# VHH binders against q84jc2: the designs that were tried, part 302

Target 1, 232 residues: q84jc2
Amino acid sequence: MSKMRNLVEEKFLEFYESWVIQLELYLHQLLIAHNNNTMSETELRHLISKLTTHHKAYYTAKWAAIREDVLAFFGSVWLNPLENACSWLTGWKPSMVFRMVDRLRKSRVVLVEAQVKKLEELRVKTKFDEQKIEREMERYQVAMADRKMVELARLGCHVGGESVMVVEAAVRGLSMGLEKMVKAADCVRLKTLKGILDILTPPQCVEFLAAAATFQVQLRRWGNRRHYVTHS
Key: E = the ipSAE of ESMFold2; O = the ipSAE of OpenDDE; V2 = 0.75 times the mean of E and O plus 0.25 times the DockQ between their complexes.

## First folded at step 18 (VHH)

Design lj7 (framework vhh_8fcz_2; at its last look DockQ between E and O 0.80; V2 from the best seeds 0.80)
Fold by ESMFold2, look of step 18:
Structure lj7 (fold): chain B 232 residues (1-232), chain A 126 residues (1-126)
Amino acid sequence: as target 1 above (232 residues)
Amino acid sequence: QVQLVESGGGLVQPGGSLRLSCAASGFTFSDHAMSWVRQPPGKGLEWVSGISGSGGQTQYADSVEGRFTIIRDNDKKMVYLQMTSLKTEDTAVYYCARFTYSELWKYLDSGKFDYEGQGTQVTVSS
């Protein structure tokens, strides 16, 4: 477990650093596309597809990594303390993304009444799914506490190699449950993102994706300025 | 004060090559991703290429991928754009750009890109 966790952290840190650097380059593309009306609808859809593909690559890598060590994603070494403090179940909180949509309504994005209605319906569904996951996590935490208390008491009576195996099995059991909850949260994130992008027009999608990437870049830069963040 | 000075533009025939240079000063160059952006005659801005602060990551617009190469030299504080197989549609004023970290929301909200340099003209014509 210990070796696998260290290996997972090292690999994902390298992946994430590259991934977020590429996101910053995509942000440059989005900002130019947003700042000037120089791209056709087809070109905008292709840029949006590149962003969607980039985000899917993140989840593909993440889900492979959590199969090996989900605990690495709670208090991640590849995130600064501010980024970790803003995390909800190992990622951005789905309902908070609608503040990004609300911000765009106040600045540049013009939404027709039909879009506003669909976005509000999606916002309500997203909050409902979010709350459902929070209650399921609470039930899981209670069940984990009961299991952990019993397991710790039993290990307190053991000496030697069998005690190590029992501890490792208990950790694996806890990790399997956390993996399920993380994937459930990620599914709400992906469903919410897809829902927003389906409702918005291509220019509006560019503005939304630019705002989301801007927030992530600002959070990382601000957090790094206050703290010395290093690899591993 | 931040300065970006573009050079290396000129008149070239279709199929030709040029190398643009951008000299940077007034900021910690290696901390910033850099981009090339162009403005064709009578049109708005087009993003061309970008490179990470370390130089290890690059991206290209579809229209230039395979033909243009972005390079940086952090010791000399230079960004280059090596252009080959030039086409008439590559005719534009080319700017190098950094998006000021502290002003990302301002760029997003305003929709206006503030050039830091004067750009360099590339004209592809027979």
Scores: ipSAE 0.745, ipTM 0.909, lowest interface PAE 0.9, mean pLDDT 82
Fold by OpenDDE, look of step 18:
Structure lj7 (fold): chain B 232 residues (1-232), chain A 126 residues (1-126)
Amino acid sequence: as target 1 above (232 residues)
Amino acid sequence: QVQLVESGGGLVQPGGSLRLSCAASGFTFSDHAMSWVRQPPGKGLEWVSGISGSGGQTQYADSVEGRFTIIRDNDKKMVYLQMTSLKTEDTAVYYCARFTYSELWKYLDSGKFDYEGQGTQVTVSS
């Protein structure tokens, strides 16, 4: 690995560990708010805003990092194997969150018919967008044996001097396509999340966000216990 | 068995200070983020502050930001809440809270907050 690649991984690992710790603390807030019937709508919306801001911060950091080295996110050394196994194109699969919504529906949460309809429409749209990205990924994978990739393969272990520039150019070319796809996927994630939050009432949003955060935290904990991964 | 024992509450005048303590036992203390929560008279339980397992990160409710400080001692298995510039609206029973994530789904379904501590009363009055 290049020093730059390693640096990106290290920086993002530190960021992510911190980010997840913060998420856990927000989860405490969400759980308490979930049981507090005396909280005003304004207070709930404020809490929701804090969480959405937290998520936006993640993507801001991610997008800055992928500009430097998008390939770091296809290894994702900051994730345990279980988290990685559940990853779709460097993050959570957008359509997965509807499973959480379904759980809400089966709980004490009462969704009105209009909400149910809108959620279904959003689910369909999200699925469609996922498939579109997957098709593009397939195209990219098939097209990987292009001139730049062949050149990179040819150079192999003989990288040095003038060859370094050629290799770097080839890698950048390949990375651009991947970056585009990752950004597209992230956009679908963000749109899906926004869509759900726009449909749900503030109390429902709190419960949804609590469920989502719980899932994320538990997935990490399960994976860490299984694979003896330690995080700060 | 998990035990959380709060102490340090009392009667203070507005503008005064108190330090709350929570003694924890029955679990790996450093592996868990801890929170302080409070229940004002006639109101529901509200989150006050949280601290990560290592103690390196903290969060505060807007209402207490800049006035309260949460710290922990993992060697002693203690969590503290230093309260300054106390206001009448800070009057509440304060609890130390640990969340067991294995039971979070049940928690979400039932809406029941599981804490073992008796809490400590803080009264801010002229």
Scores: ipSAE 0.848, ipTM 0.941, lowest interface PAE 0.5, mean pLDDT 89
ESMFold2 (binder alone), look of step 18: mean pLDDT 82; pTM 0.836
OpenDDE, second read of step 21: ipSAE 0.831; ipTM 0.934

Design lj8 (framework vhh_8fcz_2; at its last look DockQ between E and O 0.77; V2 from the best seeds 0.80)
Fold by OpenDDE, look of step 18:
Structure lj8 (fold): chain B 232 residues (1-232), chain A 126 residues (1-126)
Amino acid sequence: as target 1 above (232 residues)
Amino acid sequence: QVQLVESGGGLVQPGGSLRLSCAASGFTFSDHAMSWVRQPPGKGLEWVSGISGSGGQTQYADSVEGRFTIIRDNDKKMVYLQMTSLKTEDTAVYYCARFHYSELWKYLDSGKFDYEGQGTQVTVSS
């Protein structure tokens, strides 16, 4: 049976497919820039800016969509199962990006001591923020068994008349809480990304962004092949 | 075996136009985004333009935006670069580029991009 998609899912699916295609094209730019030692710092910074703008556009679209239906992002029909399996609160886990940083450290990239120290501080902070969100999520999940949710469970899928209002109220309450959590998680993602880019030099930023984009593109490709998912 | 064959280069005056072509073979063409890159004399490889697998999305370097147009024909397995209002700084060897998904990390690790074609020379001179 084909999953029925709501309007929010359909719109965001289209957006995301387009967004990922653009990301792949940016990846080409990043890879070439990484190979080009004659590019000026200004040029590199401009490229970095384009990528950061691209990422910001994603979250702008996401936040607009979650205002309408945050539950759509807990299904994430635009992602394949592999991508979904790697998802934390509707996106990438913030602490995961430090794996990309670690890759830089093991490559020909030389980080100065000051950079290493700042990156470690950022890692600690990011992890702390993740844990804080997880605790809040746990608290929220435990608290879900409130009067509204209990009533929703009692009514089941067969609702009508006055019961519809109760169900809607319960769903709204749940959605508001989830939206808060998702936004909090996204803030940590954005802060972490910004933090890393502020610590790295422009050439290092290009390599980092290329690594991140490579991972994302490959994950999607691998997942699509395994599960026969076709994306534009 | 993957093959990319560039053609269409030549000598033109500033303000002139050229159309570059790239014939692709040895891979599923429509599944891959394609790019044009160029290497000016004495400089590193520079990204010029890219086009998605379906051809529905394109990107351009700022230096060529509004002057160059990238298009593709998936039935013919061709990528084109229409160049207009050419400038002296557009002088370079132009290459058609495919970034194989399984080799993306190789590109990052090596710090080198191995273009598969021989390229085509574009010279803009008065």
Scores: ipSAE 0.884, ipTM 0.965, lowest interface PAE 0.5, mean pLDDT 90
Fold by ESMFold2, look of step 18:
Formats: structure tokens, C-alpha cells, sequence
Structure lj8 (fold): chain B 232 residues (1-232), chain A 126 residues (1-126)
């Protein structure tokens, strides 16, 4: 069965397919850089900059698209069902990225005590910000459910132009609220990423970025293996 | 068994051109991104260029952009590196490498990137 897609979904699907393929090519570059012990700090920082620019390009495109259709990012057509099931408010969960940081403790590039302390402080702050967003989203969902119950009761009894206007206003309010929450979550993601990269040395940044990209690539691949097309 | 066989290297003067070839077998070639990687004398591996499985997207190291072109032929299971305006700094053993999805965590954890071929020597000197 084909899934119907509006213009926003179709454009972002095209963007995302290209973006993830580019991420795969960057991952190959990161793995080679991770192997090479003779790269200069300048070369490593340039590669890190390419990765951060690539991630920023994703959010730039996403924020433009959510202005038109934030609901497209809840159950996205450009993600497989596994990727969608693993999403926290339309993306990777900020506190979970520290699993990739934890892998650095097994690497040949050693974290010093000062870095470990700063990373733990960042992890605590990230979790705090995450929980704050979760509480705000929960309150919003409860308020919208109450409002929808009232609107549905009114529509069940009377159908007319005034009822359509009230439903439209409720939908607009929901969309605006969701957009704000998605952007807040993305800001936590970007702050967390920036914070990690600021604390790590360039070789550690390369390893971290490679681990994060590997997880994203593997999640997509695993979900696509379970994705089998059946149609009549 | 996966096999990657590089060829086409040789001695070339600065400003010259050379085309490297990589024959692939033992895996579904079109499903995997491919890269050219080089090892200059006395130095570590340097990533040169990469190409998506379909061939629709490419990336180049800054040092070779505008001079090298990566091409793939999925029907023949070949990857090529067309090199022009060669410089002495391009002297290296060149390897093709595939993006082996089942080994990503191994490569990351070990810090050792395994290439399957013997490589092909490119020497640029006057």
C-alpha cells in the first residue's frame, strides 16, 4: 500500500534520503581519520566542522519544514518504523547520546579526569532540560485532550460553520504548541552536541561522531531489513 | 569471499593523469558505498574520495577536489579514480575500500580499518 504524501513530506523525504547517504560517506571518512594517527589537529577540526555543518543543515531544513507541517515529523514517511519507534519528540533522545560518549572510555584516546567531570555535569544538565520538556509536553497533551473532548461533544450535537472554526482554532493551537516543543527539544540536542564536542579533544570528537553516525546508520539498516514491501 | 583488486598505478610526471581501477566481488556491490584511500610514504591512511552505492553522491578530500573524479559501474562491479593534474604529494599506495555494514562497530572499537586489496602504487615525480 502506497502512503499518501503532501508536498512538505515529499520534499523532506528527498532531502533526508540524500542527507543520510551523505552521512554514510562522512562516516567512512571518520573511520579512516580514526585509524590515522598522523592527521594534524587542523585537519581533524576541519573534518569535525564538516560533520557539525551537516547536522546543522538537517535542523535548518527541519525547522523550515515544521513551520508548514509539524505533524509530518511524528511518524515520518522518510523514516522506517523502527526509526520512528525509537524517536523522542521527533529525534534522538539527548540524554542517550552519552552512551556514545561512554564508548570513548574503551578507546585508545583516554579521557582525563577534568573531561570526565565536565561530561558528567553536561549529562546532568541535559537530563534536567530533557525532563523539563517532558513535563511541559505532558501538561500540553492533557490540556489538548480536555479541549478536544469539549470540541468533539459540540460537533456531535451540531455541525456548522462555527463548529468548523472552533475545530480549526484547536488544530492550529495544537500545531503551534507541538512546533514549539519540537524546537525546544532540538535546541537541547544541539546544545548537548556542542557541549560534548567542546569538551572532547579532536581525536575524541572524531570517534564520538563516528559512533553516533554508526548508530544512526545501523538503526536505519536494521529497520529496513524488517521493511518488506507487500502490495497487490 | 569479498575481494577488492586495485590496478592502474604507475609512474607519472607532475601534471599528468592516471586512472585507477578496483574490481569487486563477493558481495552485493550496489548496496555499498565505496571509497578510495591512500597511504603516502611514511604516513597513515588518508581518505581520498567516496561514492554512494547508487553512484549518485560523491565526496572528495579538499586536497583532491577538482582534480580527481570517483566513478562506479555497478554492472561491471568496478570503482574508478580518474586522477588529473597530479602532484608529487599524490604519491601513495591507493586502496579501494568498501563500507562493510556488519563490521562498523569493529572498525570503530579497534581503530584499525581493514582494506581487502593489496593496493596499487602511484608515484608522481619529475
Amino acid sequence: as target 1 above (232 residues)
Amino acid sequence: QVQLVESGGGLVQPGGSLRLSCAASGFTFSDHAMSWVRQPPGKGLEWVSGISGSGGQTQYADSVEGRFTIIRDNDKKMVYLQMTSLKTEDTAVYYCARFHYSELWKYLDSGKFDYEGQGTQVTVSS
Scores: ipSAE 0.744, ipTM 0.908, lowest interface PAE 1.0, mean pLDDT 84
ESMFold2 (binder alone), look of step 18: mean pLDDT 82; pTM 0.846
OpenDDE, second read of step 21: ipSAE 0.867; ipTM 0.953

Design lj9 (framework vhh_8fcz_2; at its last look DockQ between E and O 0.69; V2 from the best seeds 0.75)
Fold by ESMFold2, look of step 18:
Structure lj9 (fold): chain B 232 residues (1-232), chain A 126 residues (1-126)
Amino acid sequence: as target 1 above (232 residues)
Amino acid sequence: QVQLVESGGGLVQPGGSLRLSCAASGFTFSDHAMSWVRQPPGKGLEWVSGISGSGGQTQYADSVEGRFTIIRDNDKKMVYLQMTSLKTEDTAVYYCARFAYSELWKYLDSGKFDYEGQGTQVTVSS
């Protein structure tokens, strides 16, 4: 449907298009590295560092943008409908990233029992943090809706400039709460990613990052094509 | 039929320049990122450079950054690799490659780009 883009949405759309295209090119590097038995540990760690830096750049840009308009990140114009449907609090769901970890057991790179144990501990911690955020988000939204409903009911008795200021203050309050929740979710995402990369060996990290990038690139391509095909 | 045809290789002195070309056919060229990869003698395949479907985004391997430039012409369905300041370690067969993301795990299992040509030999020697 027709919706006018604001300045934050326009700027982040441009950023995100470039960022995901660069991720796709990094994926090419990861796939070549995965299949090149002659790369040294130093070379692999350097590539892993490039991917880590690329992901950190995304969050740097995102956190700057949500300071201006966090609501733009709920139903984002830079994502297709499939990508938006798969989002949990404006991003990938942390517990679901372990699907890529499960893929490692089918690869030519073996996980040792100590790694498996540490990964299961991280999976449990990640699910716990996820559920905590979901409970806090629900409680916060109920509390915000309760206070906002009272303010809106009072507004029904007034019209004019004071009513506009009350509405703007209510929206600002909701936005600040949502910004806090989105940043909390992003912290779980970053902690989970760092935890996985710390447990895996460099070749395993390359395979994990390749799987994650492949999923994100495919979700974008597949969602764009399926949406287009569905309309034809 | 998807086809990629590389050309422009040859023998070049260290410090010299060379331009590789890749002619693409059989697919919507502008929809696909393209890469140059190379295989040095007796070694595995190395990624060299990549370019987005529109041509607006590029990446380079550290070993070639500042010396190589990847360019595409979507009207002519061509990808180029402009190489300058060539070194003996740049000696390799160079391939133009497309990555098609048809199934999530297929590339991890197969270890191959979707399509590549026969390659073009670049030899840098005195």
Scores: ipSAE 0.647, ipTM 0.867, lowest interface PAE 1.3, mean pLDDT 81
Fold by OpenDDE, look of step 18:
Structure lj9 (fold): chain B 232 residues (1-232), chain A 126 residues (1-126)
Amino acid sequence: as target 1 above (232 residues)
Amino acid sequence: QVQLVESGGGLVQPGGSLRLSCAASGFTFSDHAMSWVRQPPGKGLEWVSGISGSGGQTQYADSVEGRFTIIRDNDKKMVYLQMTSLKTEDTAVYYCARFAYSELWKYLDSGKFDYEGQGTQVTVSS
């Protein structure tokens, strides 16, 4: 169990560090595109597609990892404390991205009334979905004091032989519920992101994605400076 | 003070090669990803290539993929762009770029990218 956990953490740490580095490079592309008035819509859409693909890759890797050990993501050793403090169910809180949208509204970006309406509807829906997941999480947390947890606690002091198998089975059972909730949360994240991108024009999408990436990169750097975290 | 100094540009025929250099100073070089961008005549600034702080990861625009290679030397604080199979459409002023983390929001808000270097002219013509 310990080896598996460590392996999952190490593998995902390596993946995530690489993924974030790539995100920074994409951010350069987005910033230049945002400042380039001569780019065609096709070119912008292509860039947007690259970014969406990049994000999808993250979730593909994440979901593969959580099948092995979902608990690794509740520690998230690949994140600094600041990033972890800002995390909701192992990732960004879906409703938070609307702050990036709000920023667009306050910038040079002109949203038409129809876009504003759709974005507000999406915001409401996203919030509703978040609350639903939170309620389920609460229920799960209350239910944790079940027979399996008691057995896990008892046997955890005597790791050996048959006890190891029992403990592993108990942990797996408990992890299944968490995995479902994490996946549900990720679905809300992905739906929210897709929803926003579907409402915005290509230039607006580029600005939105740039803002989101900027926030993520800065949050990581601020946290790393504060806590002296180094990444490869 | 941050300084970026580009060099290596020139006049070449289609199919030719050039190597651009960028000398960086005034910041922790290895902590920053670096990019090459270019300004074609009559067009906006376009991204060409990027390289991570360690140099372990690179990205390229589709238009230059397979023809250009970006590398860096962190000991010398240099970024290079090896250009091969040059085309007429590669004609531009080339700049190396550090997107300062403290200025990222400024770039977004202003809609302008203030490149710090003078750039180097690349002209591809028969």
Scores: ipSAE 0.889, ipTM 0.968, lowest interface PAE 0.5, mean pLDDT 91
ESMFold2 (binder alone), look of step 18: mean pLDDT 84; pTM 0.863

Design ma1 (framework vhh_7aqx_2; at its last look DockQ between E and O 0.74; V2 from the best seeds 0.00; counts 0 for: pae E 6.2 > 2)
Fold by OpenDDE, look of step 18:
Structure ma1 (fold): chain B 232 residues (1-232), chain A 125 residues (1-125)
Amino acid sequence: as target 1 above (232 residues)
Amino acid sequence: QVQLQESGGGLVQAGGSLRLSCTTSGFTFSDYAFSWFRQAPGEEREFVGAISWSGGSTDYADSVKGRFTISRDNAKNTFYLQMNSLKTEDTAVYYCAADWIADYLEGSPSEYDYWGQGTQVTVSS
């Protein structure tokens, strides 16, 4: 059975499809830059800025959408099942990106001791922030069986006419908590990304961003093939 | 060198208006989100409001919603706090802050990259 999509889902689906296409184009540029040792620092920084701007555009759109319907992002119809399975609070797990950094260390990239130390500090901070959010989410989820939810459930069994407004109000209340969690998670994502980019040199940033983009694009491709998912 | 400088503070009567400005230098203005904080004597620094890097989103403390407005001008590397219907309770030192990310949650001051020195706002009865 095909799930009926609401307006928020449809709009964001369209946005995301276009966004991913653009990401693939940037990935191509990143790979070229990575293989071109003659590019100037200025050129590399420009490319990095393009990518960061692209990511910020995603969150701009996301945050606008979640104000309307945060629940849409817990279904994420624009993602395939594999992508969804790998998602943490409607996005990538912040601490995961350090695996990308580790990959750099195993490659031709040499990190100096100062960089390694800063990365470790960032890793610890990121993990701490993740855990904090998870605790809050857990608390929220446990509290879902509270008075409000019981009332919602009671009304839900006989939803019609005058009770509809009460149900909607209850749902809005629940959604507000979720929205806070999602925004908090996104902040950790962006802070982690910025932290890494500040620690790495421009060439290292390009390699890191290429790895991250590759992972994202390939995950989507693999998931689509496995589950025969079409998003259009 | 990164600099944030507040201006526009002063003495105003209750019900009046002030417009604070924060002029920045030393970083790419368009890449940053901006926030205003305030601190009254003997009180902790509290979040007033924020504006995203795109300028498309704003967030405000409940105490100032409907009265205060934040805007930004990328061409001038300046963002603003328009304060209307001022109350005596709004008396504080106001600080501008910059961050690569807009935290639309009750912004923890410890998470911001850069801070101004503050400007005094006094609202008299």
Scores: ipSAE 0.329, ipTM 0.705, lowest interface PAE 1.8, mean pLDDT 89
Fold by ESMFold2, look of step 18:
Structure ma1 (fold): chain B 232 residues (1-232), chain A 125 residues (1-125)
Amino acid sequence: as target 1 above (232 residues)
Amino acid sequence: QVQLQESGGGLVQAGGSLRLSCTTSGFTFSDYAFSWFRQAPGEEREFVGAISWSGGSTDYADSVKGRFTISRDNAKNTFYLQMNSLKTEDTAVYYCAADWIADYLEGSPSEYDYWGQGTQVTVSS
């Protein structure tokens, strides 16, 4: 059925559709570079820079939109249900990206022991930062549940604008806390991405970025197909 | 070798203005976000403000909002802190920092990859 959208959601839907199309174009370039061992290091670094700039542009737009409506990013209208189900705090889970790194380790690209050690150190740091965010989210959710329980008991006795104002304040407090948590999670995502790209050689970076873009594009394609299957 | 070097510190009278510079080398300047921190004697280092890699997003501590402005000059690999309407409580050692990401909510020192050595700003009454 049709989904209701506010202006923030409509604006970000248009942005995201354009952003994904451009990601697909960059994926084509990554796949050519992945299969072409004659590209210079300068050419590879330019392509890597285009990808990192594209990812950072996504977060710039996201952070502006979150200031208006963070809840739009929980069950987003611009994502299909499969994409939404795979989200952790409105995006890919930082520690799980190391599964793609593990595939690089098994691929035609050889990682030296020094790189493997640095990647493991980064994995540990990333997981530690994730756990901090998860603990803060849990504390926040417990605090909100306790306050909501008290306010719901109080509302059972009153009717009027006072009850509406208390509910509005609770929703505002939730939104502010969620904005902080989402931005913190996004920072972990970006630092993890940067950390991986700093450890890998330029050809390895291209292979990693290609794998990541392929997964994102395929997740969108798979989810879209499932939603258009109807009885015939 | 990545280097950040602050300059422009000194003594200034309350109500005055001062412009700090942070000159950078050893990385692609346009890929980085930059931040200013300050530390008064006996206090912890505190966030002052930050600017994104694009220059399109800035964030400031409440104590300096409206008085301080961060900017960047890609041609000089330099970013700046313009401090206006200075107060004696602005007295501190000011540090510049670089990080690949612009938009930390609190600007924690542990989130920054590279630091300058600091420059003293002293605001006299």
Scores: ipSAE 0.048, ipTM 0.507, lowest interface PAE 6.2, mean pLDDT 81
ESMFold2 (binder alone), look of step 18: mean pLDDT 79; pTM 0.798

Design ma10 (framework vhh_7aqx_2; at its last look DockQ between E and O 0.74; V2 from the best seeds 0.00; counts 0 for: pae E 4.9 > 2)
Fold by OpenDDE, look of step 18:
Structure ma10 (fold): chain B 232 residues (1-232), chain A 125 residues (1-125)
Amino acid sequence: as target 1 above (232 residues)
Amino acid sequence: QVQLQESGGGLVQAGGSLRLSCTTSGFTFSDYAFSWFRQAPGEEREFVGAISWSGGSTDYADSVKGRFTISRDNAKNTFYLQMNSLKTEDTAVYYCAADWIADLLEGSPSYYDYWGQGTQVTVSS
């Protein structure tokens, strides 16, 4: 909290606070829909579309912010420590959502064999993509001790004047690599989410989205209480 | 059944204009982002541009910036590529593509869900 925030952090913090409030409202609607067996398929699909649009809006904003300062997302001042601890490359880990799908299977939701098969295929693909990104990230992290970083380290103790440009160039190089990793991760997130929603029926989608939103909202609440964090 | 169908291609003189259309069916049009690709003979398929699901943002390859414009019409389940100031180098088969996050894919074709069959655009000198 004592950290001085840059402009990107401030703007995204404001955005995220508003975004979460809206998510809570949608969560309420999802829960109502889940408990209302009289809603038509059209109505359910409309609600699902609202939620997916909401999520797409988040990533639209995120990627705009990342273009300006990807490093802001590795601090994520808009998140509490618990949320940050649960983050994988600046967001939720894609393979995690299959735990929520498993929850559906243990509830009153019955998945047909075809759905189960497709979900398993998606799970395997998601895991593969995660691992690929992790390998790339590992390689990147190991390579950080390269010439540029050595130069940065050397200059770091005596940064001034003409050396500032060298430092900035080095930081830009690092940021570009990180941005690539974050974007790759986000793609896996969104493709996984869409994949699940395409496999599930509208009622199942509503239940899944409700579970996901609940988890996100509660994680934030728990973290805020535990760490006495305020973002406003 | 998902379908994407390109139209509007043909022969045009350098400096001329064409408008390509991609008509879609089989999915919720408003939920998807869209892209155009092109492939010249002997060349790899290259990104031309993309439009977001909301229509609020567009992205273009540097080679077509300022000349090409992508738009969408949700009521018609159709999106477009307006090509102005055409050059001989623009000669290619043009493909339309659809994906839930096409606007975030930055021209990577690997994640795109759906593709059209392509339409030939030939720009003569």
Scores: ipSAE 0.472, ipTM 0.775, lowest interface PAE 1.2, mean pLDDT 90
Fold by ESMFold2, look of step 18:
Structure ma10 (fold): chain B 232 residues (1-232), chain A 125 residues (1-125)
Amino acid sequence: as target 1 above (232 residues)
Amino acid sequence: QVQLQESGGGLVQAGGSLRLSCTTSGFTFSDYAFSWFRQAPGEEREFVGAISWSGGSTDYADSVKGRFTISRDNAKNTFYLQMNSLKTEDTAVYYCAADWIADLLEGSPSYYDYWGQGTQVTVSS
């Protein structure tokens, strides 16, 4: 089992805090671009590229850290409890992003029929991939529970050096399987994001990215907020 | 439209070298990861190697590790495979493939969105 906060957790905490600050700066640029109808398509595409590069940088750092300690990403020290409670396999749930697209469609974004058709196709594919991962996670959990019981039963009830080795082997096996599933989930997240951005026009992409960044910033801000009600 | 085009294939003697190129168009080259696959007659398509969109991570099949080198040139929108110490077993049609997140992929063809048409490499004794 886990001990104190390790070097992987400490390094990723520092990275994540910096990464969120930069996301907030990009959010500011997105909001300016949304409210300023003088930006060219080329300028919008450049801003969109900055955002996608920023997100890919997060996953680059995450996957490096996961190779060392995937368990750190289940109940992460760099996230507040609200952020952790909203996680699906260490991140946002891919299918839920379409609720954000739906809200934008109803309030301020007009989509042509071709875009609507492509978005529905992507939603169905995303849900299918999500369900496939969920089924594999279930199969993994069942298999791991059976494996752990067999290993522990063979050692009997007495605690000793051999019992520790069996526990360590079980933890290693769990970690390897979890790493695979987390990466699969991240792949669905990134392909869903890319798919949405490919369907939307550059101004629509700016609105979507601004909404997504706003949600992430608000979730962090709200979950970090501590206030006491004073009664006079 | 997105297009990938392999070139540089041909006939080479065992022990020789060959460099394949994959030129791309229709997307922002620096945003993509690239992989080489190969397919010998009567066999399934086999992973050869991949390079991340940043160029900082590479992965190779065990059968080619140490002999093949993958690189990219963002200025030319071109992805390369340098093949050294070629063996008869390396004879195949070589395909380049691209995906926005291919550096996550475990070398499965199903993960790649874009494919070239293939170039023949024949290694003779």
Scores: ipSAE 0.120, ipTM 0.551, lowest interface PAE 4.9, mean pLDDT 81
ESMFold2 (binder alone), look of step 18: mean pLDDT 79; pTM 0.806

